# Miniprotein binders against q9bqp7, part 217

Target 1, 240 residues: q9bqp7
Amino acid sequence: VPQNWFPIFNPERSDKPNASDPSVPLKIPLQRNVIPSVTRVLQQTMTKQQVFLLERWKQRMILELGEDGFKEYTSNVFLQGKRFHEALESILSPQETLKERDENLLKSGYIESVQHILKDVSGVRALESAVQHETLNYIGLLDCVAEYQGKLCVIDWKTSEKPKPFIQSTFDNPLQVVAYMGAMNHDTNYSFQVQCGLIVVAYKDGSPAHPHFMDAELCSQYWTKWLLRLEEYTEKKKNQ
Below, E stands for the ipSAE of ESMFold2; O stands for the ipSAE of OpenDDE; V2 stands for 0.75 times the mean of E and O plus 0.25 times the DockQ between their complexes.

## First folded at step 16 (miniprotein)

Design wh40
Fold by ESMFold2-Fast, scan of step 16:
Structure wh40 (fold): chain B 240 residues (1-240), chain A 103 residues (1-103)
Amino acid sequence: as target 1 above (240 residues)
Amino acid sequence: SERIKRLEELAKEILRLVEELRKITDDPYVLQLLDMAELLAEFALDAAKRGDLEEAEKLLKWAIEYLEWAVEEVKKLGVSPEEIERLERELEEAKRKLEELRK
């Protein structure tokens, strides 16, 4: 159990739209700050075992691709993820931001992969939007908040390209989602409550994406684990 | 021992170089490389304090590799050429110190 436990849900909020809610999805810019991001906390609290396994994988990839080939591969994986998120933001935005010239971006295998998931997504409230937990002192940039099959979710879009040497394992994906959820539920820039999460894993070859739905109970379980990682991060930085 | 003290000093030097690079870039890809270098250097410092010289040397080697990679990526962005040149020289010095300790 964390020393500084704090609830993930805010009793003063509901998941239903308010008349005061903006008609377009929120997109609050993330400002660079000394306050740690969710991804930084998770990265900095990787175990020594995880780091050694990651380095072992890196060495094997370098043997196959060469050092320059490995760097090119890693850069391309990062770029593909960025393009995937840009395409999804455009598709879910009322403004159709990527309509004309980025047609090829919208035709990617990853976008084809998520088509069946997108059919069940509606009521978009936030896209590529910053969240801050003022009490717990962390920030984040969430991908999307929308209804999935009628339930308001923090939705995190993931690409399946497995080798991601700078990023936390798939095991940390639920922690990322609940960290954003807890921050949003207590962030004054937002007025609603999110109690569910959705992790969507998309495939480059266009095969159907896998949705991993997280109900309120599961979110609460992962929230406790996130609080432990945040506590570990805070303790490490104070002891330097 | 003197070797342990030198490994601790090197780990702290690497951590300072990470901090300096963070100040000259906000590129997300570079920042992720720096996060890895920082984590590796922190593990190296812990290994040195425990007297595990081989593990500390290995972790420092990996931390330096991520720092070199980060510098390479920042150079492609064309920002702060003079500061990057200085950081490159400090990295080469750190790399030289590590090679001396590994011998």
Scores: ipSAE 0.656, ipTM 0.849, lowest interface PAE 1.4, mean pLDDT 85

Design wh41
Fold by ESMFold2-Fast, scan of step 16:
Structure wh41 (fold): chain B 240 residues (1-240), chain A 103 residues (1-103)
Amino acid sequence: as target 1 above (240 residues)
Amino acid sequence: SERIKRLEELAKEILRLVEELRKITDDPYVLQLLDMAELLAEFALDAAKRGDLEEAERLLKWAIEYLEWAVEEVKKLGVSPEEIERLERELEEAKRKLEELRK
């Protein structure tokens, strides 16, 4: 149990739209800050066991691909993930938000993979938007806030291949989602309440993406784990 | 004891190089490589303080590998050749110090 517990949900907020909500999705820019990001907190609180397993995977890949081949592979995985997010932002925005439009982005196997999920997504309220928890002192950049099958969700888009790239951790994905949720629910730049999460894992070959829906109870459970990681990060930095 | 102090000093030097690289790039991929180098160097510093020299040396080797990778990626971003050359020299010196300690 975290020593400094704080609620994930804000009792003063509703998930219903109100008259002050913008007609277009919010896109608040992430400003450079001394306050840690969600991804930094999670990465800096990895266990030694997690790091060891990651290095063992890396060495196996280097044996197969060579050192330069491995670096090219991981760089390409990162780039494909970035392009996938850019394509989704373009698809979900009523106005084109991509700086450089590329029709090829819209034809990727990853985009084909998520088509059946996108049919159930509506009422987009935020895209690639910054969140800050002023009380708990962390920031983040969330992918999407929209209704999935009628439920308002923080949605996180993920790409997956059989070997896991070092950038992606399936274990920490639920923590990332609830961290964004808790921040948004207490961020004065937003007026609504999010109580559900959705992690969508897309596949390069176009195989149907797997949605991992997180109801309010599951979000609360992961929120407690996120608070422990945040506490660990804070203690680590105090003792530097 | 002197070997422990040298490992601690090397870990702190790696952490300093991470911060120097963070000042010249906002590329998210490079920043992830630097975050890994930082984590590994912090684990190495902890191992050195506990007197676990073998673990400290292994972790520092991995941290240096991530720093080398980050420098290679920063070169692709078109930063000043002089700045890159300086960072490469400092990183090569760190590698040399680690090799010296392993002997």
Scores: ipSAE 0.561, ipTM 0.802, lowest interface PAE 1.9, mean pLDDT 84

Design wh42
Fold by ESMFold2-Fast, scan of step 16:
Structure wh42 (fold): chain B 240 residues (1-240), chain A 103 residues (1-103)
Amino acid sequence: as target 1 above (240 residues)
Amino acid sequence: SERIKRLEELAKEILRLVEELRKITDDPYVLQLLDMAELLAEFALDAAKRGDLEQAEQLLKWAIEYLEWAVEEVKKLGVSPEEIERLERELEEAKRKLEELRK
C-alpha cells in the first residue's frame, strides 16, 4: 500500500446523468505548467530494465532502417496516432460541420478498425479534455469520457504498431486510464463520477479493434499501482 | 575519483540542456524525446555515483543521442536559428567530453 494512499472514487459524485450536466462534451485545454502530467510520471518512473529493453529495440530498428529511417518511422507512428485521435474527436462530436472538415481523417484503416466499438459508445461527456487531481497534484489530457455498453468510462484510444519507443508501454495503459479517472473524479471542472475504463487497440489494416474493459474493482487495483508510481516520481523530484 | 566527478558533471550538463530545450518548444513529440534524455541522464548520474563507469558512459551516450534527435526535430519547427545553433554547439561539446572520458 502506498504511504500517501488516496481514493480513486469521489463519494460525493454520481455516475448518472444530472440535469445540470452540460449537453455538449467538455473540452478543457491542457496548459503546460510545473505540475507533472500522467504521461511524464509514467515515463520518468520507467525501470532501468524497461529502458534497456527499449534501447535494444531501438538499436535493432536502426540496424534495419538506418538512423534517419528509424527517426522517420517513429515520427510517422506518432503522427498516425495524433490523426487517429483527431478523427475520433470529430466523429464523437455532436456537430455535423466538424465531421465534414475532417473527412480525410475519417477514412483511415484505424477508423475502420474501431467501427464495431463506436456502435457501443454513447453519451459522450468529455473529448480531448484536461484533468487535474486537486489533492495529488498531477494533470492529464484524456481522450474520451462516454458510456460504453451502458457504463460511463474513461476511454483511451490506442493504435497498434509494436514496439513504440516513446509512447507509453502497453502495460502502463491501465495506469494511465485510472490516473485520468482519479483526476477527473476530483477535478472541480467536472461534476460526475467515472468508475470504469476502456482501452481500445485499433489496427492500421482495419482489423477489428480489441476492447479491454476495466470494471470498478480492476480500476481500484490499478489505482494502487498508479499511486506507487506517483510516489516514486515525487521522491525522485524531492531528491533532485 | 576524477572520472566519476567528470561523468557526474556531464550528466548534469545534459540535464541542463534538456531544460533549455523545454523552454523553446511545446511540441509533444520533442517533449517525449526530452523526457527520455532526462531519464537516461538521471540513470547515468546514479550509475556514476555507484562507480559503474561502463554503464554511466553508455547511458550518457544514449541520453546525448535523444538530445541530438530532439534538436533535429526542433529545427523543423522553425524556432530561433541562433538559439538552436547555441544548443547544438553545447551538445557537440558534451559529446566531445564523453568521448574523452571513454578513451
Scores: ipSAE 0.718, ipTM 0.875, lowest interface PAE 1.1, mean pLDDT 85

Design wh43
Fold by ESMFold2-Fast, scan of step 16:
Structure wh43 (fold): chain B 240 residues (1-240), chain A 103 residues (1-103)
Amino acid sequence: as target 1 above (240 residues)
Amino acid sequence: SERIKRLEELAKEILRLVEELRKITDDPYVLQLLDMAELLAEFALDAAKRGDLEEAEQILKWAIEYLEWAVEEVKKLGVSPEEIERLERELEEAKRKLEELRK
């Protein structure tokens, strides 16, 4: 049994609901400061190979759409992702005013895509909520913490088009999920423990979303990789 | 070599412009473009230090393209117009310096 000085799970916490749990999901605001975010750490530790592959994709898209067309495309992809997250927050919030917030946000193909996943989601505990790992000194903004098929999960909603979008749609999605999980499990603003992750990839045409469930063992494996990326980021910034 | 020093100076100039833009906007999309420009400029700096001039020049070109894209997006937001005009001029100068080195 290897010893780990920075465990992902907190042995002093339970994933069971209790009577003191808030009736509405937590929404801790993210404060911008010198502490790096999960997405910044992952982006700044991309490999040269990953960057070159992204540039090749960009050049192919520019050939098809033109430079202005490509910029419009990527801006729209970003905006659609933002609207999708806003719609999901509205749908999962227990308050009726939020559910009725914007009818047009609720009519996207992406929302149609996730309907079958949402049927299995319950017990929402956090939405668009900030997490901070005090000891490892990183922050993040997680999408959702809820039960998926009876398991408490950090849930990350992703949109996908064909072809794949720009920078933040990298192969690092599992690392992002476990980074949020480890931070939340050690953040004093939260009292519960999460041991599972879920990445939901939604499609613009309304095709059924693909859920990628991560059990405790898989989360622990990706946590080790996240710690390496965080160390790489810290050393990089220390040497600048 | 002198060319290596100029490429290193240009990469550092791009990193400075990235930080200047970060001070005038909190827009998430713009910040995403700036993060990419920063990473590319750092790769270019590393390539220059290794003496890989062609790689450094190509990556610097990409870094400048992302920085130009970020400036265009900030202009649409209508913030700090005088600061944006200054940054645009500094970016055009950086582009000119890169083209001079590629010759």
Scores: ipSAE 0.744, ipTM 0.884, lowest interface PAE 1.0, mean pLDDT 85

Design wh44 (at its last look DockQ between E and O 0.67; V2 from the best seeds 0.74)
Fold by ESMFold2-Fast, scan of step 16:
Structure wh44 (fold): chain B 240 residues (1-240), chain A 103 residues (1-103)
Amino acid sequence: as target 1 above (240 residues)
Amino acid sequence: SERIKRLEELAKEILRLVEELRKITDDPYVLQLLDMAELLAEFALDAAKRGDLEEAEQMLKWAIEYLEWAVEEVKKLGVSPEEIERLERELEEAKRKLEELRK
């Protein structure tokens, strides 16, 4: 149990959309800060077991691809993820450049993978937007806030390379989503309340993406685990 | 133990090199590699303090590998070549120190 529990949902905010909700998706820039990001907290609180699993995967990949081949593979995976997020932001944004949108669509099996999910996404309220939890002192950059099948969700887009053995990394995805949700619900730059999450895992070969919907109860369960990770991070950095 | 002190010193040196590299780049991919090097060096420092020489040496080896990888990526960006050469020399010295401690 976390020492300093704080609610994920803001009792001062309504669950129902109102006329003051933004009509254009918000895109608040992430400012460089000494305040830790969600991704840094999660990465810096990985367990030794998770690190050993990651290192075993790395060694297997190096055996298969060579050291230079592995480094190229990993940088390409990172670049593909970045391009996937850029393409989704372009697709979901009312304002976009035709040149970059067309190029991203032509290159990516990942975009084909998410088409059936995108059909159910509407009412986009935020894209690539910074959030800050003013009380718990962490920041993040969320991918998307939109209605999925009529429910307002924090949506996190993931690309999957099937050889990845790091199961705990996939488990951390729900923590990332609820961390963004809790921050947004208490961030003065936002006026609405989000109670649901959605993790969309897209596949390189274009096979249908897997949506992992998180209702309010599940979000509350993962929120407790996120608070524990945040406390681990804070304790670790106090002790250097 | 003299060996424990040297492992602790080496772990702290790797952490210092990570922070020096953070000052010369804001590239997200490089920063991810530096975060891994930091975590591993911290595990190494913890292992050394507990007297677990084998774990400390293993963690330091992995930390150095991520740090080398980060340096290679920063070199591709063409930023601060003189600073990078200095960091490369210090990193190579750290590698030699670890190799001697492992024996």
Scores: ipSAE 0.760, ipTM 0.893, lowest interface PAE 0.8, mean pLDDT 85
Fold by OpenDDE base, look of step 17:
Structure wh44 (fold): chain B 240 residues (1-240), chain A 103 residues (1-103)
Amino acid sequence: as target 1 above (240 residues)
Amino acid sequence: SERIKRLEELAKEILRLVEELRKITDDPYVLQLLDMAELLAEFALDAAKRGDLEEAEQMLKWAIEYLEWAVEEVKKLGVSPEEIERLERELEEAKRKLEELRK
């Protein structure tokens, strides 16, 4: 049980989207400060076993690709992810704010992969927007807040070369989503609350993306796990 | 033991280098590499304190590899050549120290 319990949901915020659908999605810039990001917390709290597995994978990849080849591979994976997010931001942004859509960004297998999911996405409230949890002292940059099949969600877009049909296959992604939810729900820059999460795993080959919907109950379960990770991080940094 | 102390010192040096690199870049990719280096150096420090010298050495090796990678990426981002050269020298010294400790 977390020592510093904090609720994921804010009882002071109504779940009802105030009828003023902001015509423009929020895009709060991430301020870099001494406050740890969600991603930093998750990375810094990886277990030794996870690290060993990762390093073993790395060594295998280096044997296959060479050192430079592996570096190039990882760089490309990162770049592809970045481009995918940029493309999604462009797609989900209101047409009036669309700078000249780089048509090249839209021509990806990942974008093709998520088309069926995008059909169910509406009411975009935030895109690439910073969240801060002042009490728990962490920050993050969320990908999207929108309605998915009529439910307001924090949506996290992921790229994968391998099928991830199960939410368990998404590693710490559920923790990331709930961390963003909890932060947003308590960030004064946001006037609304989210109760659901959605992880979308897009595939490079354009095969249909896997949506992993997280209801309020599942979010609450992962929130507890997130709090434990955050406490672990905090404890580690106090001892340094 | 003297060896444990030196391993701990090296781990702390790696952590210092991570922090220095964090000050000169905000690149998310580099920051990810630095997070790995930091985590590995922390594991090394813990291992050294426990007297697990083999684990400490292995973790430090991996940490240095991530730092080298981070420096290479930072170099591509157009950071000051003088700063890069300094970091490269410090990394080479760290590598040397590690090799001395493996003996």
Scores: ipSAE 0.794, ipTM 0.912, lowest interface PAE 0.6, mean pLDDT 91
Fold by ESMFold2, look of step 17:
Structure wh44 (fold): chain B 240 residues (1-240), chain A 103 residues (1-103)
Amino acid sequence: as target 1 above (240 residues)
Amino acid sequence: SERIKRLEELAKEILRLVEELRKITDDPYVLQLLDMAELLAEFALDAAKRGDLEEAEQMLKWAIEYLEWAVEEVKKLGVSPEEIERLERELEEAKRKLEELRK
């Protein structure tokens, strides 16, 4: 189906911890770059139908909240998601104490929602870390690489309430995870690879988060779909 | 076809403004707004090439709204105020051009 197939896994890498690996989770900084990010690829390949539905929803919200109210709502939801990710980074790595933290956000419903998941998370290898696929020419910022119930995963934390004007379809969430996985597995900044994915959906009211585990076979299936979206993006931008 | 040409030129101007704003900041919230403005301007360009003037005008209106929103957010960041003020004036001109075309 894809014209330029590329494997998601790197046979020259192990998914097992290396005793010589750093004990502190990796945090590769995201650098300004002209190559596309995963989220940009997915957003830029939205269909016109998806855009019209999104704009209709936006207009209804503006009618209800006013334009300024809608922008404030969207900004607050984005900030809640950002602070959720920052809180999780802090919780999973005490060495990330160099940034000031808002104690009220550490007690958020989203953090309570994931507590039962965090009990099954160990062996954190990377947090809020940049990945780059040199061959396929895309970048990303993954949330977490850690063991979940004994399996090393790329873990992506999602809040149930999101700023919809920017969010691609929920069907794209697995594509995002496997794109990060494929990039990490072929990024020279990483000495190991990951064969599984985990999407964790947290709830504002503190209700137990829902984990969506992706084994290697499922990841390979979504990888094919990701390659098609990346190909679509590349062709679209080439012809502009 | 004069209106088609003007809509195509306006879409390309919006795309240029998007790229200039990307040079000012890497803020993820701003970048998401810019990505939406870009997508909408590209849809507008395609609609204008098909002769669908109403769709092109609507897509440009939405693109400008996202671009205005992005400018507001960059101003809150306080970076490059001279450059953002210049871009804000250019965006106001683009908005005026679209309003003239809708007449």
Scores: ipSAE 0.742, ipTM 0.892, lowest interface PAE 0.8, mean pLDDT 85
ESMFold2 (binder alone), look of step 17: mean pLDDT 86; pTM 0.872

Design wh45
Fold by ESMFold2-Fast, scan of step 16:
Structure wh45 (fold): chain B 240 residues (1-240), chain A 103 residues (1-103)
Amino acid sequence: as target 1 above (240 residues)
Amino acid sequence: SERIKRLEELAKEILRLVEELRKITDDPYVLQLLDMAELLAEFALDAAKRGDLEEAEQVLKWAIEYLEWAVEEVKKLGVSPEEIERLERELEEAKRKLEELRK
């Protein structure tokens, strides 16, 4: 249990559409900051066991691909993820953005993979937008906030070569989603409340993406775990 | 315990090099590699303080590998060539010091 608990949901906010809500998706730029990002907090609080498992995987890959081959592989995976996110932002944005980027058709298997999910996505409110928790002092850059099957969600797009049929198989992704959610709910740049999350795992071969929906109860459970990681990060950096 | 002091000094040197490289790039991929080098160097420092020298040496070796990888990636971006050359020399010195301690 966190020593300094803070609620994920803001009692002063509604999750329903408001006439004062912007009709154009928000895109607040992420500025260079000394305040830690969600991804940095999670990375810097990885356990020794997790790091050693990653090193074992790295050494196996190097044996198979060579050191240069491994580095190229890793760089390509990172680039593919970046392009996947850019393509999704373009698809979910106004038609003008799509037309301008259509020459560089980033129609990958990943985009084909998410088509059935996109059919259930509407009411986009934010895309590639910065969030800051003003009380807990952390920042993040979320992928998307939109209605999925009628429920307002923080949506996180993931790429993976291996199927991830259960949310528990995606280690820190639920924490990342609820961290963004809690920040947005308390960020003065936003006026609405998000209570649900969605992690979408897309596949390179175009096979149907797996959606992992998180209701308000599940988000609250992961929020407590996120607060513990944030506390661990703060204590760790304090002891420098 | 001279070996403990030298391992602690080396870990702190790696942390300094991480911060120097962090100042000359905002590339997300490079920053991710630097975050890993930082975490590993901190684990090495903790291991040294606990007297687990074998773990400290191993983990510090991994930290240096991530730093080398980060430097290599920054070189591809074509920025600050003289600064990168200096950092490469400091990394080679750190590698040499670690190999001497492992013997």
Scores: ipSAE 0.743, ipTM 0.882, lowest interface PAE 1.0, mean pLDDT 84

Design wh46
Fold by ESMFold2-Fast, scan of step 16:
Structure wh46 (fold): chain B 240 residues (1-240), chain A 103 residues (1-103)
Amino acid sequence: as target 1 above (240 residues)
Amino acid sequence: SERIKRLEELAKEILRLVEELRKITDDPYVLQLLDMAELLAEFALDAAKRGDLEEAEQLLKFAIEYLEWAVEEVKKLGVSPEEIERLERELEEAKRKLEELRK
């Protein structure tokens, strides 16, 4: 049990739209800060076992691709992920015009992969938007907040190909989603409440993306684990 | 012991180099490499304090490899050439110190 427990959901908020909600998705910029990001907390609290497993994977990839080949591969995976997120933001932004969209950003197997998911996404409320938990002192940049099959979700877009990206760990993805959710639910820049999460894993070859839906109960379970990771991070950095 | 003290000092030196590199770049990819170097150096410091010399040496080697990779990526960005050259020299010194400890 976390020593400094705090609720993920805000009882003062509703997930239903109200008249004061903006018609344009929110995009609050993430600014440089000494406050740790969700991704930094998760990365810095990886276990020694996870790090050694990652190192063994790296060694195997270097044997196959060579050192330069491995570095190029890893850099390309990072770039492809960045471009995928840029393309999705463009597609989901109602204020973007066709002339403002880069055709090359929209051309990828990853975008083809998510088409069936996008059909079920509507009511976009935030895109590439910063969140801050003022009480727990962490920040993050969430991908998307929208309705998926009628339920308001924090949506996280992931790209996948064999092997996984260098520092990527799929089992930390639920923690990332609930960390953003908890921050947004208590961030004064937002007025609504999100109780569900969605992790969408897209594939380079265009094969159908896999959606991993997280209901309120599952989000609450992962929230407790996130609080433990945040506590571990804070304690670790204090003892340096 | 002397070897434990030297491993602890080397781990702290690597952590300092990570922070110096963080001051000269905002590139997300480089920052991810630096985060890994930091974590590995912290595990190495803990291993040294526990007297696990072999594990500390292995972790320090991994930390230096990530730090070298981060320096290489920053060089591609063309920022702070003089600072990068200095950091490269300090990295080579750290690498040499680790090899001496393996005797």
Scores: ipSAE 0.724, ipTM 0.878, lowest interface PAE 1.1, mean pLDDT 85

Design wh47
Fold by ESMFold2-Fast, scan of step 16:
Structure wh47 (fold): chain B 240 residues (1-240), chain A 103 residues (1-103)
Amino acid sequence: as target 1 above (240 residues)
Amino acid sequence: SERIKRLEELAKEILRLVEELRKITDDPYVLQLLDMAELLAEFALDAAKRGDLEEAEQLLKYAIEYLEWAVEEVKKLGVSPEEIERLERELEEAKRKLEELRK
């Protein structure tokens, strides 16, 4: 159990839409400051074993692609992920129409991969929006908050290819989602509550994306693990 | 003890170079590379303090590789060429110091 426990859900909030809710999704900009981001906390609290596993993967890739080829590969993977998120934001924005979207944004195998998931997504409340937990002192930039199969979710879009990029950590994905959820539920810039998460893993070859739904109980379990990682990060930085 | 002190000093030097590079760029890809260099250098410092010289040297080598990669990416952005050149020289010096300790 974390020493500085704080609840993930806010009993004063509801997941139901009200008449005062914006007609367009919220997009609050993330401002740089000394408060750590979710991704930084997770990256800086990786285990030594996880780091060595990533280094072994890196060495195998360098043997296959060469030094320059490996760097080009990782840069390309990062760029493809960025473009994928930009395309999804465009697709999910209520102000956009199918006919007005850039053809290049729709060509990606990753976009083809998520089509069947997108059919179940509606009621978008936030896109590429900043969250801050004032009490626990962390910030984040969430991908999407929308209803998935009728449940309001924090949705995180992930890309996957073989071999896996060394800069990403898939085992921390549930922690990232609940960290955003807990921050948003207590952030005064938002008025609603989210109790569910969804991690969508899209594939470069267009094969069907895998949705990983997280109900309230599962979110609560991962929230405890996130609080432990945050505590570890805070202690680590105090000791420097 | 002397080798432990030199490894600790080198790890701290790498951490300083990471912070200097963070001041000249806000590119998210470069920042991810710097985060890896920081983590590796912190693990190296811990290994050195425990007297695990072999692990400390390996981790410092990895940290330097990420720093070199980050510098290469920042050069593509075309910002602060004089600062980048200075950081490149300091990084080459750090690399030289590590090679001396490994030999």
Scores: ipSAE 0.716, ipTM 0.876, lowest interface PAE 1.1, mean pLDDT 85

Design wh48
Fold by ESMFold2-Fast, scan of step 16:
Structure wh48 (fold): chain B 240 residues (1-240), chain A 103 residues (1-103)
Amino acid sequence: as target 1 above (240 residues)
Amino acid sequence: SERIKRLEELAKEILRLVEELRKITDDPYVLQLLDMAELLAEFALDAAKRGDLEEAEQLLKWAIEYLEWAVQEVKKLGVSPEEIERLERELEEAKRKLEELRK
């Protein structure tokens, strides 16, 4: 149990849109700050065992690709992920000019992979938007907040070929989602409440993406684990 | 021992270089490489303080590899040549110190 427990949901907020909500999805820019990001907290609290496992994977890849080949591979995977997120932001934005911009972004196998998921996504409220938890002192940049099959979700888009040495473990993906959720629910820049999460894993070859839905109970369980990681990070940095 | 103190000093040196490089870039990819270098150097410092020389040396080697990778990526972003040259020189000195300690 975390020493400083704080609720993920805000009892003063509703998941229903109000008349003052903008018709265009919110996009609050993330500014670099001394306040740690969700991804930094998760990265800096990886276990030594997880790091050694990732280094063994890296060495196996280097044996196949060479040092330079491995670096090029991981750089390309990162770039593909960035382009995938840019394409999704364009597709989900109500502005037609954004959808017209880059034909190459829209034709990737990753975009084909998520088509069946996108059919169930509507009511987009935020895209590539910054969140901050003022009380717990962390920030993040979430991908998307929208209704998935009628449920308002924090949606996180993942590519299957992400660079393992930089990425927090797959187990950390739910922690990332609930961290964004808790921040948004307590961020004065937003007026609504999110209680569900969705992790979508897309494939480069266009095979159907896998959706991992998280209901309110599961989000609450992962929230406790996120608070423990945040506590570890805070204690680690106090002692430096 | 003297070797433990030198490993601790080297780990702190790597952590300083990570912070210096953070000041010249906001690139998300480079920042991820630097976060990894920082974590590895912190594990190395802890290992050195516990007297685990083999683990400290291995972790420092990996930390230096990520830091070197980060410097290579920053060079592509067009920051000042003088800043990059100084960082490359300090990194090569750190690599030399580690190799000397591994003997």
Scores: ipSAE 0.737, ipTM 0.885, lowest interface PAE 1.0, mean pLDDT 86

